# VHH binders against o75319: the designs that were tried, part 162

Target 1, 181 residues: o75319
Amino acid sequence: GNHIPERWKDYLPVGQRMPGTRFIAFKVPLQKSFEKKLAPEECFSPLDLFNKIREQNEELGLIIDLTYTQRYYKPEDLPETVPYLKIFTVGHQVPDDETIFKFKHAVNGFLKENKDNDKLIGVHCTHGLNRTGYLICRYLIDVEGVRPDDAIELFNRCRGHCLERQNYIEDLQNGPIRKNW
Key: E = the ipSAE of ESMFold2; O = the ipSAE of OpenDDE; V2 = 0.75 times the mean of E and O plus 0.25 times the DockQ between their complexes.

## First folded at step 10 (VHH)

Design la17 (framework vhh_4orz_3; at its last look DockQ between E and O 0.42; V2 from the best seeds 0.00; counts 0 for: pae O 4.5 > 2)
Fold by OpenDDE, look of step 10:
Structure la17 (fold): chain B 181 residues (1-181), chain A 120 residues (1-120)
Amino acid sequence: as target 1 above (181 residues)
Amino acid sequence: EVQLVESGGGLVQAGGSLRLFCAASGFTFNRYAMAWLRQAPGKRREWVALITSGGRTDYADSVKDRFTISRDNAKNTVSLQMNSLKPEDTAIYFCAAREYPYLSTKYDYWGQGTQVTVSS
């Protein structure tokens, strides 16, 4: 169906680019069929996403969709010039090694192919917070060697919301490094 | 006041080794990625090596397996061990700091550079 995700309205639609990275997080954009259930100022469509990114003087080079459903929008709603990657990620639990690896692989591939530009990797789950934050931080920690607390702080500050799930935070702070290949 | 001061440069014969040092002050060193870049005469500045705040390293293909970047957070220093040096390695080497680890040509702080000359 096209019911609005719980608490979806409570989150900022788009965060800020994470300084020193190519990451930007946002909540899931909703296709037109959802608009009838939203006030005009609450609407956040794929088109709105790109407009907001442009307002930040940035450009998306890749969208990684971590939601565990396909009901929110269609890849066809995105510009053809922006690759779309779906990584089905279950909510509320720490992503498994396979999911983490898929995310890392996608990011690394993008960075390899986009060394000549400054396009961003847009990452979202439903709220663009917990799953999104975990995987971005996991990447920064495991691949870039960022201290866990620094990664979390950076993400929270840029997203405008703090990671909420203690299991994610705990895993980032104290969990093992996951394989990168 | 932020300072990055390079040292260890000089003249060396091809095949030789040299170790560069960079002493940092005026900022929270252990939160910054540190990098070495170099600029040869008539050429563009190029990235050489980077070490993240957490100790992950990366190298340009041209120096991979020959150069090693390391850092000492207790001393606020970053070093570049250069082995098997080639004439092509001749350049001014710069120490640079970036607040976050992503590889970029944009850095927050720069040293004045140290000359490395490799003779054939």
Scores: ipSAE 0.023, ipTM 0.367, lowest interface PAE 4.5, mean pLDDT 92
Fold by ESMFold2, look of step 10:
Formats: C-alpha cells, structure tokens, sequence
Structure la17 (fold): chain B 181 residues (1-181), chain A 120 residues (1-120)
C-alpha cells in the first residue's frame, strides 16, 4: 500500500547541490495519496521537490530514481516533464557492476546532452542517502579520480546526513575501481 | 590570490628531455585535478596531460608514452617529464587547475605559461 517508508521522516527532504558537480540528492518524494498519514510539515511531494530546487536557484534536468519499486510516485506526477530514469538498485548490498555502469552511462549522457545549460541531476533512493551516496561517490571516484574520503565528505556535507551503511563506505574506501564506463 | 607559476622551459634538441614544474598557491591544491596544456604558434590551445586529485593520469595521444605528469601534494607542485621531444612539441606550456575532469566545463586557474622550443 501507501505506507510511509520506514525512517523516511528522519531525513531532510532535499540536500544542496554538490559544488563543482551537477548532482543534488534527495529522499523519495511521495505522491498525494501518502499525505493522509503525514502532518503538513512532514509532506514532501513531487511538487515540493521542484519548489525546493527552485528555492535554491537550481533546475532539474534529469531524475535518477534508484528505488526498487514504483509505488511512491510516477513520472506523470512530476509538475513538469523532466527526463526520468529508473535504475532498480537492490538495497543493503553494494550495487553490482551492471548497476554502476548504468548510473555512469546516464550521467555521461546527461553531460553531453546538457553541455549548454547548468541543470542538475537529481538522484534519489528511498532515503536519498545510502544507495544514492554510494553511486554518486562511485562516479566521483572512478570517473573523476576523486579520493574516496573527499567524495564521501562532499556527499555527506551536501546531503546533510552521513552515509550509514558500513559495507558501502568500506567498498568506496578500499574496494576496486570500476574502470568500465 | 591564486597563483600557478610554470618553470623549466627552454631550448632542447630533438630527442632530448625536459622537465616542467608548476608551483601552486592560494587554493586547496589536493582537491584539484591539475593539467598541462600547450599552444603552438598559430594553433589552438590543446590539452596535453591530466592528473586528478586522486592521482589518476591521462594523456593526449600525441604525447602518450613520452610524457609523464606527476604531483607533489606536500609541496603543491605538478611536474611534466617530457622525453623523446620532437619539433612538433614546440609550444607555450600552461599549467591549469579544475576540480573534475568530466564534470567541470572550464579550468578555474591558469598559469602564464613557459616556452618549450625543440630544435631539429
């Protein structure tokens, strides 16, 4: 059903643009049917997402949805037609090489298509933290050659929450660089 | 004030070697990718070599296996070892800084350049 995702209320709705990148992370927006179980101040709808992005003087040019379900909202619920990509990403385990490749490919395609603007790639999973942070950091490490601790620090600061899953953190810090992108 | 200051340029015979240095100050050097670019007379500026903040390197095809970029984060320096030099390597060589090779669309900081001249 329309159950509020576990611990979803514990996380800030939207982070800040990661400086020097095109990334912004957020928790999954919830369509109106979920609002019956939320106090007004707890609501975070697709419309709220876009309003918060505009309040930061930013604009979304792509949404990458990492959730393993479609029950939270549909692209049709977005207040504007924005390119949308679902990458089914299993929680609790380090994303596999196929998932990492799909993410990198989407980012690189976006950069080519959006070279003449400053639009952002919005990335979310359920909480906008562990899977989201892992894939953004994996991109920064593998593609941009950023030190793992610098990537993690940047994500944590801009998201407003620290990455929590230790297997993700350990893989980012000590795991293999994935060269195929 | 941010500064990038190149040195080590000069005249060298074809087949010879030269080492360029770039001293950086006024920014968080270890969080930047550093690059060398060059511009020959009458030609557009071209990328030569790159070293990321994490130490990964990349090279233009024309210099691959002849040039080596390196960095010293303790001294805030970048160097370019140029071996097997050819007359077509003659150019002004610039040091430049950007945070991200693929995400950044421009270099944030530039040096003034140092002349390298390779005689036939």
Amino acid sequence: as target 1 above (181 residues)
Amino acid sequence: EVQLVESGGGLVQAGGSLRLFCAASGFTFNRYAMAWLRQAPGKRREWVALITSGGRTDYADSVKDRFTISRDNAKNTVSLQMNSLKPEDTAIYFCAAREYPYLSTKYDYWGQGTQVTVSS
Scores: ipSAE 0.553, ipTM 0.816, lowest interface PAE 1.7, mean pLDDT 92
ESMFold2 (binder alone), look of step 10: mean pLDDT 86; pTM 0.876

Design la18 (framework vhh_4orz_3; at its last look DockQ between E and O 0.37; V2 from the best seeds 0.00; counts 0 for: pae E 13.9 > 2)
Fold by OpenDDE, look of step 10:
Structure la18 (fold): chain B 181 residues (1-181), chain A 120 residues (1-120)
Amino acid sequence: as target 1 above (181 residues)
Amino acid sequence: EVQLVESGGGLVQAGGSLRLFCAASGFTFSSYAMAWLRQAPGKRREWVALITSGGRTDYADSVKDRFTISRDNAKNTVSLQMNSLKPEDTAIYFCAARDYPYLSTKYDYWGQGTQVTVSS
């Protein structure tokens, strides 16, 4: 259906590029069928996403969709020039090793293929916060060797919202390094 | 005031070793990735090694397995152990700091550099 996700309206649609990285986080854009349930100023479509990214003088090179559903928008709603990757990620629980690996692999692949540009990896879940934040931070910690607190702070600052779930935060701060390859 | 001060450079014969040091002050050292870059005469500056705030290391292919970057957060220093030096390693070596983890040509802070000369 086209039910608006709970609390979806409460989050900024698009964060800022994480300085020193290729990451930008945003909440899930909603296809046109959702607009009738939203005030005009609340609407955030795939088109709106790209407009907002452009306003930041950035360009998306990849979208990683972490939602556990396909009802929000279709890959066909995106420009053909921007690859779309779906990684079904269950909410509220720490992503499993396979999910983490898939995310890392996708990011690494993108970086390998996009060394000659500065295009961004757009990552989103429903709110673009918890699952999104965890996986981005997990990557920074495991692959880039960023201190957990620094990664979390960086993400929170750039997203404009803080990671909310303690299990994610605790796992990032104290959990083991996950498989990178 | 932010300062990065390199030391340890000098003249060495091919096959020899040097250890470069960089002393940092004026910023939260432990939060920064540290890097070594070098510039040879008539050549562009090139990245040599990086160590992230968390201690992950990366190297240019040209120095991999010969150079080792390390850091001491207690002393606010980063070092570059250079083994099996080659004449082509001759360059001014710069210490640089950046607040964010990904490799970039942009660094927040730079040292003045230290000369390394490897003779044949």
Scores: ipSAE 0.021, ipTM 0.397, lowest interface PAE 5.4, mean pLDDT 92
Fold by ESMFold2, look of step 10:
Structure la18 (fold): chain B 181 residues (1-181), chain A 120 residues (1-120)
Amino acid sequence: as target 1 above (181 residues)
Amino acid sequence: EVQLVESGGGLVQAGGSLRLFCAASGFTFSSYAMAWLRQAPGKRREWVALITSGGRTDYADSVKDRFTISRDNAKNTVSLQMNSLKPEDTAIYFCAARDYPYLSTKYDYWGQGTQVTVSS
């Protein structure tokens, strides 16, 4: 189906580059077939994503798709030059260690291959908020040693919306450091 | 004006120890990650050690268990204790800073370097 995801219209399409990081977060782009149920100003397609990134004078070097479905857009809708990685991430619960490890591995691989440029890692789930924010913050905390409150504040400010799920916030603030390999 | 000034370099025989210091000024030191990098003659610069603003440390495999990075946020200094030195540790050692939590390996500020020479 082409149902607009619940509350998807309530979120800014694309955040801002998170200063001091290679991350930018956004909500899931929707292929053209969804546009019948959207006002023109509500549309956010894969093309719109890349236009908005270009407007910020940035460039995507990797898209990490955290959604648990493939109905929103096809990887073929993305430029061939932008690598795409799907990490199936169950919503509403703290991601398991396997999911966290996959995310860390993908980010570390990108940073190694892109150490001489300034391209961004685009991360999205359905709304670009809870799963996206959790995994970005988990990486910053576990790999880069950022204090939990600083990671959360940076994500919230740059996404333009605050992390909503209390179990994610509590795990980031008070939960265990996770393995990096 | 931002400054990073290294000191403590010199000549030492293999198996010996040296302690490098980096004095920082002109920025909020406690919010930055600090690193040591080195460049041997004719080689590319390589990362040696990192300490985050929160105190987490990480090391290149070649120096792990021999080198220790530490920081003193009250004095705005970072140091590198180098033990069991080998001739292959001979290099110019640079102190560098990046705005934490930036993930890239790009550093915002660099020192001019201090020479470490390890004789066999």
Scores: ipSAE 0.000, ipTM 0.137, lowest interface PAE 13.9, mean pLDDT 87
ESMFold2 (binder alone), look of step 10: mean pLDDT 86; pTM 0.875

Design la19 (framework vhh_4orz_3; at its last look DockQ between E and O 0.83; V2 from the best seeds 0.71)
Fold by ESMFold2, look of step 10:
Structure la19 (fold): chain B 181 residues (1-181), chain A 120 residues (1-120)
Amino acid sequence: as target 1 above (181 residues)
Amino acid sequence: EVQLVESGGGLVQAGGSLRLFCAASGFTFSSYAMAWLRQAPGKRREWVALITSGGRTDYADSVKDRFTISRDNAKNTVSLQMNSLKPEDTAIYFCAARQYPYLSTKYDYWGQGTQVTVSS
């Protein structure tokens, strides 16, 4: 049913805009049916997401949902009509080249459509950390030519939590540059 | 105060070479992508070459294989080696900086430019 994802309560709901980029990372928002298992201060709904973004003086222009399920919330639960894209991303392993390409393609499409505004790309998986951090860093490394350690440091600082999975970190630091975009 | 100061421009014969330099100060140079752009009289400013913070390079088709961009993070400089120069390379050359070539729509910092004139 409405089981709160393991360790979800341990993570800050929304990070900070990564300076100089269009990215902001957050954990999966939970529709109201999950709130029966949460204290009021633990709640983080789709509406809460948009309120927190607004409180940072920012605006979402795209949500990229990396989760493998729709049980947490549906796009219809969003308080505004914001472009929404699901990219099913296998957890616990380095995303394959097709998944990386889909992410890069989504970012490039957003930049083209939003060149005249400053709206953000919101990216989340379940915790907004490992898959989210990997794909954002992979974009910064492959497309923007950022050094791996600089990309990782920026993500960790702005998310407020460090990337946890060693295989992701190892692939970002030492893996091949993917020129698929 | 951020400064980008170009040097190395001048008059050169067609087929010759020049090396441009850009000295940077007032910002974390190693975190920025650096670019050269140029503007010929009566023409739109055009991108010439790019080097990312991580060292990856890219070039406009018109200069590919003739120009080489490089950077020295210890000296906070970026350079442009220009070989096999043609009269159509005549322009004011500008050094510019932005953190993310594709995420950023504008350059954060610009130099004043240095004139390159290629004679027949």
Scores: ipSAE 0.566, ipTM 0.814, lowest interface PAE 1.6, mean pLDDT 92
Fold by OpenDDE, look of step 11:
Structure la19 (fold): chain B 181 residues (1-181), chain A 120 residues (1-120)
Amino acid sequence: as target 1 above (181 residues)
Amino acid sequence: EVQLVESGGGLVQAGGSLRLFCAASGFTFSSYAMAWLRQAPGKRREWVALITSGGRTDYADSVKDRFTISRDNAKNTVSLQMNSLKPEDTAIYFCAARQYPYLSTKYDYWGQGTQVTVSS
């Protein structure tokens, strides 16, 4: 259906590029069928996403969708020039090693193929916060060796919202490094 | 102004030990990975050791188990403990900083280097 996700309106549509990285986080864009349930200023479609990214003088090179549903928008709603990757990620629980690996692999693949540009990896879940933040931070921690608190702080600052799930935060801060590849 | 200043270099006999230091200023040290690189006469500069902002260490195979990199964020210093030195370790050793050691292809900041000479 086209029921608006809980608390979806409470979050900024799009964050800022994480300095020094190619990551940008945003909440899930909603296809046109959702618009009738939203005020005009609340609408955030795939088209709006790209407009907002352009307003930041950035360009998306990849979208990683971490939602556990396909009801929000269709890949066909995106420009053909921007690859779309779905990684079904269950909410509220720490992503499993397979999910983490998939994410890392996707990011590394993108970076390898996009060395000649500065396009961004757009990552979103429903709110573009918890699952999104965890996986981005997990990447920075595991791959780049960043201090967990620094990764979390950077993400929070750039997203404009703070990670909310304590289990995610705890795992990032104190959990084991996950195997890369 | 950003500065990286190396110290601790000198002449040492083969099998000896030396500890290099690098003092950093002018940037958020704790947010950067720090590395040591070296350049021997007539050779290309080569990576020696790295310590991420999170404290993870990595070493070139040529120095693994002999060298130890460490950092002190309170003092904005990175050090390289060099044990079991060999003549082939003779080089100018440089301290360098990079925020993301693998995302970036270039170091953001460089020291001027310190000479290490290992005599046979």
Scores: ipSAE 0.856, ipTM 0.925, lowest interface PAE 0.5, mean pLDDT 96
ESMFold2 (binder alone), look of step 10: mean pLDDT 87; pTM 0.883
OpenDDE, look of step 10: ipSAE 0.814; ipTM 0.908
ESMFold2, look of step 11: ipSAE 0.489; ipTM 0.786
ESMFold2 (binder alone), look of step 11: mean pLDDT 87; pTM 0.886

Design la2 (framework vhh_4orz_3; at its last look DockQ between E and O 0.63; V2 from the best seeds 0.00; counts 0 for: pae O 7.6 > 2)
Fold by OpenDDE, look of step 10:
Structure la2 (fold): chain B 181 residues (1-181), chain A 120 residues (1-120)
Amino acid sequence: as target 1 above (181 residues)
Amino acid sequence: EVQLVESGGGLVQAGGSLRLFCAASGFTFSRYAMAWLRQAPGKRREWVALITSGGRTDYADSVKDRFTISRDNAKNTVSLQMNSLKPEDTAIYFCAAREYPYLSDKYDYWGQGTQVTVSS
């Protein structure tokens, strides 16, 4: 249905680019059918996403959608010039190795193909926080060798919200490195 | 004040070894990826090795298996062990720091460089 996700309104629509990375996190944009349930200032559509990104003087080169549903917006709502990748990611639990691998693979592929530009990888789940934060941090830790606490701090600071799920934090801090390829 | 000071450069014969050091100060060293780059006369600067804040290492193909980058966070130093040196390794070697580990030509801080000369 077109019900607003729980606590969706509580999160900033779009974070900031993570310095030194190509990542930017945001909450899920909602298609027009959701607007009737929102105050004008609460609305955040795919169009609004791109406007906000432009306001930051950035450009999206890829959108990775981690939500476990397709009800929020359609890929057709996005510009044709921006690839859309769906990685169905179950909420509240640490993503499995396959999901992690898919994410890493997508990011690596993008980076290889976009060496000549500074376009961003936009990542979102429902709130653009826990699943999003985990996978971004997982990438930074596993692939780039960033210290877990540094990755988490960087993400939290840029997203404007802190990772909330202890199981995600614990896995990032103390969990094993996952397969990169 | 941020400083990166290289040392350990010099003249060495082909097949020899040399260890470069870089002492860092003025920033939170443990949060930065450290890299070595080199520039030979008449050539472009090239990336040689990188070690991330988490200790992950990466090398240029030309130095892989010969060079080893390491870091000591307690001493705020990064080192480059260079074995099996070749005349082609002759260059000014620069220590550089970047806050985040993505490979790029952009670094936040640079040393002045140290000369490495490998004679045939």
Scores: ipSAE 0.015, ipTM 0.340, lowest interface PAE 7.6, mean pLDDT 92
Fold by ESMFold2, look of step 10:
Structure la2 (fold): chain B 181 residues (1-181), chain A 120 residues (1-120)
Amino acid sequence: as target 1 above (181 residues)
Amino acid sequence: EVQLVESGGGLVQAGGSLRLFCAASGFTFSRYAMAWLRQAPGKRREWVALITSGGRTDYADSVKDRFTISRDNAKNTVSLQMNSLKPEDTAIYFCAAREYPYLSDKYDYWGQGTQVTVSS
């Protein structure tokens, strides 16, 4: 009996691959114990995640979990062939420089280890929107040199929902470039 | 169809200056990083300069402080100002485009190149 995260039903389960990148964003999958409070069409389990990725003709090569808890699913619910990384990211505040650096480091390591394939980095927080969008956009801005508004537009379009937290948007648009390595 | 058309190459004496231009069409120029690469006779093509879609620039060590890359998104052009030219700068210079320079090791589009020859 776990409670469904607030507003979780309001968001599409999985976005689309961001073209030219290795990123795909999704909301947190929920293990079976949550399904008692969900209609069948509302369910989004770890298995559903992988089925939806497969339906897009894509394959996950890493999952970066930005949630502060592990009550939603266990890493054991994922195929052993898919690496999993937890980066504890508190909500509501712009992620600190250490969190941003850890995310960039994980992406860079993935790209080096996966240079000979086209597997994706799946990134999620609770809703797959604000913390997820912030860190992906921060990478595109700081590492790839993308204009902030272009990064935000790409994320919003591919996620299927617009970033909502104004402090995140403000920091992306007007905040400092963060150290990359 | 995508086109990258270089111009501004030619002969110049050592110590001189030259400005290369690349006119782009057929894609959303403002979303692409643009680069100059060069290939001297008998050598591999090497990266010279990069300007990201957001305007950040980077240079090969051999040209740093002598070359300046810039872009004009209103005119869909990228340029390379080359100062204090040396005979070792002699090469065919290519304009190239890619969206995310650090996520991929390939360029999506290439120009045909323009010859730069620096005499002693």
Scores: ipSAE 0.521, ipTM 0.810, lowest interface PAE 2.0, mean pLDDT 92
ESMFold2 (binder alone), look of step 10: mean pLDDT 87; pTM 0.881

Design la20 (framework vhh_4orz_3; at its last look DockQ between E and O 0.33; V2 from the best seeds 0.00; counts 0 for: pae E 2.3 > 2)
Fold by ESMFold2, look of step 10:
Structure la20 (fold): chain B 181 residues (1-181), chain A 120 residues (1-120)
Amino acid sequence: as target 1 above (181 residues)
Amino acid sequence: EVQLVESGGGLVQAGGSLRLFCAASGFTFSRYAMAWLRQAPGKRREWVALITSGGRTDYADSVKDRFTISRDNAKNTVSLQMNSLKPEDTAIYFCAARYYPYLSTKYDYWGQGTQVTVSS
């Protein structure tokens, strides 16, 4: 269906680039069929995403879609020049090691292929907050060696919303380092 | 003022060993990844080894199993043990620091370098 995801309207469409990284987080863009349920100022389409990124003087080089469904927009709605990767990530539980590995592998592959530019990795789930924040922070902690609280603070500030899911926060702060990637 | 000061370079015969040291000051050393890079005459500078703030190490293929990077956060030092040296290892060796070991494309701080010369 065309139902607007729960609480989707309450979140800023696009965050800001996380300084010193290649990450930017956003909520899921919604294809045109959803717009009948939205006021004009509430709309956030794939085109709106790219306009907002351009307004920040940035460029996307990869979109990682963490949603478990594909009903929100089609990859064909994105420019062919921007690679798209879906990593099915179940909500409400800490992502498993396989999902974490896939995310890390995608980021590392991007960095290798894009070492001569400054393009961003756009990451989203439904709200661009909990699953998105968890995986970005997990990468920063495990791969980059960032302290958990520093990773969380950076994500929250740049997304414009704080991580909400306590089991994710607990795992980031106190859980094991995942060494495979 | 941030400083990275290398030492331990010199002349050594092929097959020999040498240990380089880098003393760091002026920044929160324990939060930074540290690396060694080298530049031979007429060649581009190349990455040699990296150690993250958490102690994970990574090496260029050309030095893997011969070189060992290590750090001492209490003394703000990083070292490079170089074994089984070859004439191809002759270069100026630089200590460098970056906050994000893999996301960054550039290093935040550089030392002046120390010469290593490996004779036949």
Scores: ipSAE 0.446, ipTM 0.765, lowest interface PAE 2.3, mean pLDDT 92
Fold by OpenDDE, look of step 10:
Structure la20 (fold): chain B 181 residues (1-181), chain A 120 residues (1-120)
Amino acid sequence: as target 1 above (181 residues)
Amino acid sequence: EVQLVESGGGLVQAGGSLRLFCAASGFTFSRYAMAWLRQAPGKRREWVALITSGGRTDYADSVKDRFTISRDNAKNTVSLQMNSLKPEDTAIYFCAARYYPYLSTKYDYWGQGTQVTVSS
């Protein structure tokens, strides 16, 4: 159905670019069918996403969708010039190695192909927070060798919300590095 | 003001050891990856070693198992222990800092360099 995700309204639609990275996190945009259930100021559509990104003087080069459903919006709602990647990621549990690898691979591929521009990797789950934050931080930690606390702090600051799931935080802080290939 | 100041360079015989130091100031040292690079006369500057903000290390093949990079965040220093030195290691060694070690193509800060000379 087109019910609004729980607590979806509580989160900022779009975060800020993470300095030194190509990452930007946002909550899931909702297609037009959801608008009748929202106040005008609460609406956040794919179009709104791109408008907000432009307002930040940025440009999306890739969207990674981590939601475990396809009911929120359609890839066809996005500009053809922006690739869309779906990585079905179960909520509330630490992503498995395969999911982590898929994410890393996608990011690395994008970076390899986009060395000549400064386009961003837009990452979202439902709220653009926990799954999104974990995978971005996991990348920074595993691939960039960033201190876990620094990665988490950076993400939280830029997203405007803090990672909430203790299991994600614990895994980032104390869990093993995952394979990068 | 950002500063990277190298020290510890000098003349050493082949097979000898030398320890380089780099003292950093003017930026949040603990959040930066630190690297050593070197430039020999008539050659291009080459990467030698890197230590990430998280403490992960990486080395050029030419120095692997001979050189060790380490950092002391309390003192804002990075060091390069160089063992089993070879004449080919003769170069000016530079300390450099980078916010992200792999995503960026340039270093954010550079030292002035310290001369290392290995005699045969």
Scores: ipSAE 0.318, ipTM 0.693, lowest interface PAE 1.6, mean pLDDT 94
ESMFold2 (binder alone), look of step 10: mean pLDDT 87; pTM 0.889

